# Ledger of designs, part 7: VHH binders against N-glycosylase/DNA lyase OGG1 (OGG1)

Target 1, 365 residues: N-glycosylase/DNA lyase OGG1 (OGG1), of Arabidopsis thaliana (Mouse-ear cress) (q9fny7)
Amino acid sequence: MKRPRPTSQPSISSTVKPPLSPPVTPILKQKLHRTGTPKWFPLKLTHTELTLPLTFPTGQTFRWKKTGAIQYSGTIGPHLVSLRQRPGDDAVSYCVHCSTSPKSAELALLDFLNAEISLAELWSDFSKKDPRFGELARHLRGARVLRQDPLECLIQFLCSSNNNIARITKMVDFVSSLGLHLGDIDGFEFHQFPSLDRLSRVSEEEFRKAGFGYRAKYITGTVNALQAKPGGGNEWLLSLRKVELQEAVAALCTLPGVGPKVAACIALFSLDQHSAIPVDTHVWQIATNYLLPDLAGAKLTPKLHGRVAEAFVSKYGEYAGWAQTLLFIAELPAQKTLLQSFSQPINKLDESAEVNETSCDTLKP

## First folded at step 19 (VHH; from j4 with G52S)

Design m1
Fold by OpenDDE, last read:
Structure m1 (fold): chain B 365 residues (1-365), chain A 122 residues (1-122)
Amino acid sequence: as target 1 above (365 residues)
Amino acid sequence: QVQLVESGGGLVQPGGSLRLSCAASGFTFSSYEMTWVRQAPGKGPEWIATISTAGDTMYDDSTEGRFTISRDNAKNTLYLQMTSLKPEDTALYYCARQGQSEFGDFEPYDVRGPGTQVTVSS
């Protein structure tokens, strides 16, 4: 009895039509409006809430340029803006040079400045916790922590590794020049920061030729790592705003060239991690002098970086990174000179001007 | 001992040229980025130029096109060729080794020489 050969059912080749890549919605050419004559508007931040020289040239960002006596210009996404403080004005003023809309630029600026966070309240709290902070705060008013774009911040701090401010700035200017030109102010060119896709088109060799040295591989490696993130690299970075500090730092440290200090900078200046403490040599000195004297003479290590960070958080609380920022600024050479000028006791001019009572000897007639 | 020693400074007229040298000892010179910095009286240190281990260079805008940083790894020597010197170039010039600390600040130099004086005057 010949067993009937089972009829091979035709394998329905389910041609899984590749998911139609959603039509790349044409990047709506964001109509950038360039304003001809800059109109200045008051920013609702007092001098106690924002001092431009204590905020922009303090190592938080390398993309803002001094374009006047007390004027700084920079880009926030597609917006080119300037901030100024006039002598005698208590308020900061801003103008928009290029934007998608003036209102969008204003909102982006307020967000970038963490304008919802009151320095007056923070400094009151910090001064109660640390009298030394209170003394410094009297002279260093308006040092604000910025809320930067995470990708922009990340690339800036990759450039900052073992580097001086002038060279970092030049590196960041090179990177920025890869983006869309937004305008020129006081001889400086300003660009929208390049997209992750634009950055991915720059080879390690191009960065090396541009003078980035060993940092070239970290930039390209980080860009590649971000592009490989499920859901996108920018989205991944933004997601780190919503996690705990330890998780954010750990995640950042997986990127090429990102160590604990660099991660803490990125966390503090772009990821809403207000308790992040970047511990460099200056912060280490502050810690060993005032917080952890038992560590005097030790060398800073990743483990000790964590201990110092914990000590700052223990002392200053949830916004310890803001306190650290002021303390760091106070250690900058430009500020040390200013602070020393205040600590010199006004030598009491010896008012021993002897009133030489020149006795008008009345010449008797 | 790790050491850097600058030489070649002096008095020069405006428009003149000088070549500075920096002799390195006590470390693997070829493994470090090297930098020239200067300090004028009453001013802070100013970055001039950096050269990578691969020989790629970056300059401050004030010196770009006039100064050339170079290195000879076989001689453990860093050079700065200066041309079209100006009175504002008057400073103490330092050779500096770039540090490799992950905790670096904005003063990334872990070793520097005593400096060589450059004076540009008529």
Scores: ipSAE 0.916, ipTM 0.971, lowest interface PAE 0.5, mean pLDDT 90
Fold by OpenDDE, look of step 19:
Structure m1 (fold): chain B 365 residues (1-365), chain A 122 residues (1-122)
Amino acid sequence: as target 1 above (365 residues)
Amino acid sequence: QVQLVESGGGLVQPGGSLRLSCAASGFTFSSYEMTWVRQAPGKGPEWIATISTAGDTMYDDSTEGRFTISRDNAKNTLYLQMTSLKPEDTALYYCARQGQSEFGDFEPYDVRGPGTQVTVSS
């Protein structure tokens, strides 16, 4: 009885189709249009509503460059723009050098400038509340609070910790250089601020080699923390525009290298938290001189930071951060020199030239 | 007492070299980021270079490639090697300690020396 040979079942080589690489979502290379000859358009902001030298070189941003006598250039998302003011002209003009569309660039610029907020109304209110503010505001009109991208603002202020403006600028320029090049103006290179994903590809060692020192770990740590946020880090930052100031500050302070002052800067300059008060040594002096004299001679602490912030909000209201910004600007060396020139009493020439009327004693004959 | 004392300044011809030293005392020198700044007559203070606690360096563009900041933690000394000196480099040079306050402003130096004069002239 011949045992039937077991028919070798053909091993169906299940060709495991390699997992379909997720469709590389075509990064819609938004065709950036570079404009040839810059065309200038009027910005519907008066000089009283916007003064470029009182807005851009004031420690709010480190990405805008002075590219002319009263011209500043910078990037807003994918848009490279310049703003200028002409001497004696109250009009601000802008041009678009690179953008997805000129209209999109204009809208982004207006948003960035908080153009819907009237400085005239704010200054009127603040001047009623504080005569000292009113005096300063006569000389320092047009100082705006910017509405920056929260990621850009966050990284800038991480760089600003215990740092001078020149070094901060150099750090921020390094970070900016990691983004897409948008154009060159007056010898400066301008880039779109790098994405969170691009930033995540830079090691702590690379930042250290770039001279960031201890800030390197804060940048990389913050980037990693943001990438771990449910729904995305950018979305998480943007969500902080919709919460109360205390919640926004608390949330920001969970990020590596972000303390109360840095958090307040980010909140004020990027998260629509208009009552945020960044208390540094200058603001501390203002507070102890004018708001909280009982704290004179004390050392600034996180607790006292809160008290100072509350005092500003109590005095100036919902937009206290805008008032604080002007008061801070008034303490900057360039502005302080200018303001001192106005406070010098015109030395009344003592016209006390006593006309010694020498009484001609008429010698009676 | 916390103190910084600069030395090595002097008169030098254009194209010359000078080495500045800053002796630190009264604090843990190795734990601080250190900076050189200068101030020319009628000008504000100008940042030159910073060195981290790890020895990483950053320079202002005006001095980059000509100046070298270094530190010897064992000697509690900060150095600035200056080469290819120019008349525009004439200033009082300060050694400065970076503050560690979370409330630091744009002048983050909590200690500086009296300065050493550098004069670049023919």
Scores: ipSAE 0.900, ipTM 0.964, lowest interface PAE 0.5, mean pLDDT 90
Fold by OpenDDE, fold request of step 22:
Structure m1 (fold): chain B 365 residues (1-365), chain A 122 residues (1-122)
Amino acid sequence: as target 1 above (365 residues)
Amino acid sequence: QVQLVESGGGLVQPGGSLRLSCAASGFTFSSYEMTWVRQAPGKGPEWIATISTAGDTMYDDSTEGRFTISRDNAKNTLYLQMTSLKPEDTALYYCARQGQSEFGDFEPYDVRGPGTQVTVSS
């Protein structure tokens, strides 16, 4: 009895179709339009609302370049723009060199400038609260707090740690150069700030070789930390615009190389945290001289940083960071020289010209 | 006492070369970033170059390619080799230690020497 050979059932090789790679969302090649001849448009900001030299070269941002006498150029996302103030013009003008659309560039510029916030109103309030502020504000009109992209701002202030402006600028230029080139103005190259993904492809060694020193590990560490955020690093940063200041600062301080001062800078200049007070050596001096004289001779600590910040908020209110920004600018060497020129008492010409009434003795006839 | 002492300054003709030295004492020199800065009459301090603890360098664009910052950690000495000197390079040159404060401002130097004068003139 020949046992029937079991028919070997053909092993259906289930060709597990490799998981369809998620459709590479076509990087919408945002068709960047380069404008040939720059056309200038008025910005609805007066000199009292925006002074370019008091806004851009004051340590708030390191990505804007002076490309003319009173002209600054920079990038806002995919937009390359210039701002200009002509002598005798009260209004700031802008031009778009590269953008996805002129209207998009305008809106991005207005957002970037916090254009909805009135400096006139703020300064009126601050001057009522602090006569010293009122005096400084007369000479430092138009110092505006920017609303920067949070990633751009974060990387800039990581570069700013124990650093001078020129070196910070060079570091930021290196980082910026990793992004898409948008154009050249007055010998400067301008780039869209690199994406978080692009930044993640730069090694710590590359940053070290570029002269970043110990900051290299903070940049790479922060980039990695942001990439690990649920929902994305950019989204996480943007979410900090909607939380309370203390929460935003605490969240930022979890990032490598971000201390209270750096966190406060990022919060103030990118996260709509208008009461954030970056306390550096200059702000510490201001605080100990005018707000907290009991701290004179103390060493600044994270705890005292908080106390100083509270004192500023107590004095100036919700927009205390804007007040702090002006007070900080007033301490800059370039502005100190200007302010000293105004503090020289106009020597009242003693018009004590004693009119010696020479009594015309009327010779009697 | 923590101290920096610059030397090697002097009068040089345009196109000439000069080597500055900075002797460090009273601290662990190898643990700090070091910087050269200069100040011309009537101008603010100008950053020239920084060298990391690892020896990586960064220069201001005005001096890049002409100046070389270097360090000898065994000698606790910072150097600035200057070449192709220009009249615009006339300044008091300072050696500065980079501070490590988390509350640093844009003048991050916690120690600076008295400076050495460099004068470039025909």
Scores: ipSAE 0.915, ipTM 0.970, lowest interface PAE 0.5, mean pLDDT 90

## First folded at step 21 (VHH)

Design f2 (from p1 with G52T)
Fold by ESMFold2, look of step 21:
Structure f2 (fold): chain B 365 residues (1-365), chain A 122 residues (1-122)
Amino acid sequence: as target 1 above (365 residues)
Amino acid sequence: QVQLVESGGGLVQPGGSLRLSCAASGFTFSSYEMTWVRQAPGKGPEWIATITTAGDTMYDDSTEGRFTISRDNAKNTLYLQMTSLKPEDTALYYCARQGQSEFGDFEPFDVRGPGTQVTVSS
């Protein structure tokens, strides 16, 4: 079972403010502005701080779509945005297709990206602690951990248990379709994530017929449990950002379908719990290869679960979840293929098929 | 011995149809979600469809409406009915069992078959 973990506060936490939450009002009361002529603006994030294919199609979110060559689009609350890294440009740029205001969309985007956290500093620290990490990290720069809305993250990871990315994505697309349509980009529909109230109107049978399987009862049960929280389920989830990791995990595990692995995913990707380690059989294999070699070949057990998490924290410290995330990404078959392309000679850049300005041009209010 | 064995592949004209079968043995077939995956030369594996233990289905966008996944629990057999086949459907098709780890594993295909080749050509 779980073991209590030592807690420590990152030195940066003393300057970090809680991010602005998406508007609390019902989605239908928001005034949305849709662009007729999209414009691209720079972010102050280079490839070493953010690499889109190492951040979005990697299993931390299932609501972002590839909408061009090194271009990804998705929603953050009521805002529909695209991110792009053109060949030859090192800096990331963004485009706002729909928002409550351009300034609120930019602030939400930077918050969502955890932009205040320097990957260069983290990877330098991890590499000093583990030279094998350093070698891998030279080829995997910019694998950023996102800061998602807790309800949105929770529902996505209820879909994730014993499931593959493509199927999880289809499930999350179904859930997303329950929310307000914000626009279409490159043939994909984008929606604001549905409210807790909207989710409560979908029956277990409806989720089962949509192909969710046993996860259907966990979603409906969790939605009901959140609706019963005094002060509101969204507020209850947000409050978990302000407690220590073990308390947050224990609270999340009271929800149907949330075991230690799913709770750690929610903690890491939405609750500012940078030392959370989502432990499953794949992370076990990473741990025995990198941290616990005397256990190589052994099977993960509930007794050993806590030892894996402690090994990562002991090795990498306060941001161990970010280190684990990069090691996990490195083991994905699709990312191995993509990462091999980054190690190829520069002339591979000549294989680019299109300049991808059209995704913003095709989005009309 | 847990085993999955596909059959029914072959050469077919564009617009044609094929029915793939996957014979399961060595486990309680009805207790597992089952999946079809394909892999074309030079590409990674591509999820096609999954069928739940209750028989409900989910499909990748590119094959929805053309392909139908089904199961016969009495015969321990998974099926993929393919219609309106296109050259881009050319691939090795294999069935996979969804694992049931108590830890909720990501990418949980714990058993797969050797696959059956589908080639769509004129």
Scores: ipSAE 0.814, ipTM 0.934, lowest interface PAE 0.8, mean pLDDT 84
Fold by OpenDDE, look of step 21:
Structure f2 (fold): chain B 365 residues (1-365), chain A 122 residues (1-122)
Amino acid sequence: as target 1 above (365 residues)
Amino acid sequence: QVQLVESGGGLVQPGGSLRLSCAASGFTFSSYEMTWVRQAPGKGPEWIATITTAGDTMYDDSTEGRFTISRDNAKNTLYLQMTSLKPEDTALYYCARQGQSEFGDFEPFDVRGPGTQVTVSS
């Protein structure tokens, strides 16, 4: 009795339809309002609280352009704004060229400027701690530390590695051009900084062709690392505003191309880490001249970077990064020339303009 | 000894052309980004152009389209071809090696030559 072979029922391969990709929530095209004739509004910041030439062209940001005699323009998220200081005006004024709303632009600007932090209070404290600072601060009033978007700041400082300001600016302009165009001011194009997603679509080769050199791999590597962060790269960066400086720096240093100095810059200029001390060659020189003379003639190392940072914090306290920023600005060529002009004794104009009394020889009739 | 030596400067009329050369010695030239910088009287140093190790180039806007940076790694030589020269291009021109320090972000040049004078005058 041959047992009938059980008929193998055909396994209905249920073609699990790949889950319909969730509808790409239409990126709400934030209706950007371009203002026609820019209206100027006063900021509640005096010249002592904000000096534009001592804030924007100082290596904190490379995205703001000088668009007038004492006018700087830049973007803060979706907002294109200009700041100006007129001779005789005590207050900085701003205008909004493009924004989601004027009020949103104002709030973003005030946040970006760290407007809640008083330079007058900080300078008073720092001057008590360091008379040399006090002397410099008399001539360098209004040098403010910016509160930048962390991604924007990170990418800028990746570009800054072993680079000059002009080239850094050009690199940052290239990166910025990948974002949404917001407007043109005084021949400059202004863009919203590209999203992490937009940046991820640029190849290393494209950055290399743009002249980024070895920095290309750092940018693409960092973008990829940020995209891999649980909860998102932007959220991860923003979370570093809430941790201790050492933790923030350590976290940043895991990103390709981010060393201690770059991490300190990002921490200071975007992550509310006010005690972060970016130690470059200038800050090293300041430190060895005034804080750590025992290190004179030594070569800067990552270990010594930490020692210098600690020395600044020990001297200036919780906001030591702000003090460092002023001291750094004082070492910039443009500011050295200015400071030297103040140190030159007003050579008394030799009043020896001999009034050559040219005797009006009375021509006799 | 690490050295850079510029040559090819001189007096030229407006609209003229010059080719600068920079001879590199004492280091692996091909491993460094190289830059031309100029300094006019009473002005700070001005970046002109950089060439990467891969040969990619970047120019300052003031010189873009008129100047061409190039390198010959076999000769350890950096070049700057200048065309359509203007009086404003009058400066001492320096060849500079880009440093590799993690800390030299705003002073990226660890070596430069003595410079070659370029004077553009009618």
Scores: ipSAE 0.875, ipTM 0.952, lowest interface PAE 0.5, mean pLDDT 89
Fold by OpenDDE, fold request of step 22:
Structure f2 (fold): chain B 365 residues (1-365), chain A 122 residues (1-122)
Amino acid sequence: as target 1 above (365 residues)
Amino acid sequence: QVQLVESGGGLVQPGGSLRLSCAASGFTFSSYEMTWVRQAPGKGPEWIATITTAGDTMYDDSTEGRFTISRDNAKNTLYLQMTSLKPEDTALYYCARQGQSEFGDFEPFDVRGPGTQVTVSS
């Protein structure tokens, strides 16, 4: 009795179709329009609301270049723009060199400038609260706090740690050069700031070779930390615009190389945290001289950083960071020279010309 | 005492070369980033170059390709080799130690020397 050979059922090789790679969302090649001849448009900001030399070269941002006498150029997302103040013009003008659309560039510029915030109102309030502020504000009109992209701002201030402005600028230029080239103005190359993904492709060694030193590990570490954020690193940073200052600062301080001062800078200049107070050596001096004289001779610590910040907020209110920004600018060498020129007492010409009334003795006839 | 002392300055003709030295004492030289800065009469301080602890360098665009910053950690000495000198390079040159404060401002130099004068003239 021949046992029937069991029919080997053909092993249905379930060709597990490789998971369809998620459709590479076509990087919408945002068709960047380069404008030939720059057309200038008025910005609805007066000189009292925006002074370019008091806004851009003051350590708030390192991505804007002086491309003329009173002209600054920079990028806002995919938009390359220039701002100009002509002598005798009260209004700032802008032009768009590269953008997805002129209207998009305008809106991005207005957002970037915090254009909805009135400096006139703030300074009026601050001057009532602090006569010293009022005096400085007369000479330093138009120092505006920017609303930067949080990633751009974060990377800039990681570069700023124990660094001078020129070197910071050079570092930021290196980072910027990793992004899409948008155009050239007055011998400067301008790039869209690199994406978080693009930044993640730069090794610590590459940053070290570029002269970043110990900052290299902070940049790469921060980029990695941001990439690991649920929902995305950019989204996480943007979410910090909607939380309380203390939460935003605490969140930022979890990032490599971000201490209280750096966190406060990022919060103030990119996260709508208008009460954030970056306390550096200059701000510490201001605080110990004018707000907290009991701390004179003390060493700045994270705890004292908080105390100084609280003192500023107590004095100036919700927008204390804007007040701090002006006070900081006043301490810059370029501005100190200007302010000293105003503090020279106008020597009152003693018009004590005693009119010696020479008594014309009337010769009696 | 922490000290930096610059040397090697002098008068040089345009197109000439000069080598500055900075002797460091009183601290662990190898643990600090070191910088050269200069100040011309009537101008603010100008950053020239920085060298990291690893020996990586960064230069200002005005001096890049002409100046070379280097360090000898065994000698506690910072150097600036200057070539193709121009009249606009006339300044007091300072060696500076980069501070390590978490509250640092944009003047990160916690120690600097008295400077050495460099004059470039025909």
Scores: ipSAE 0.916, ipTM 0.971, lowest interface PAE 0.5, mean pLDDT 90

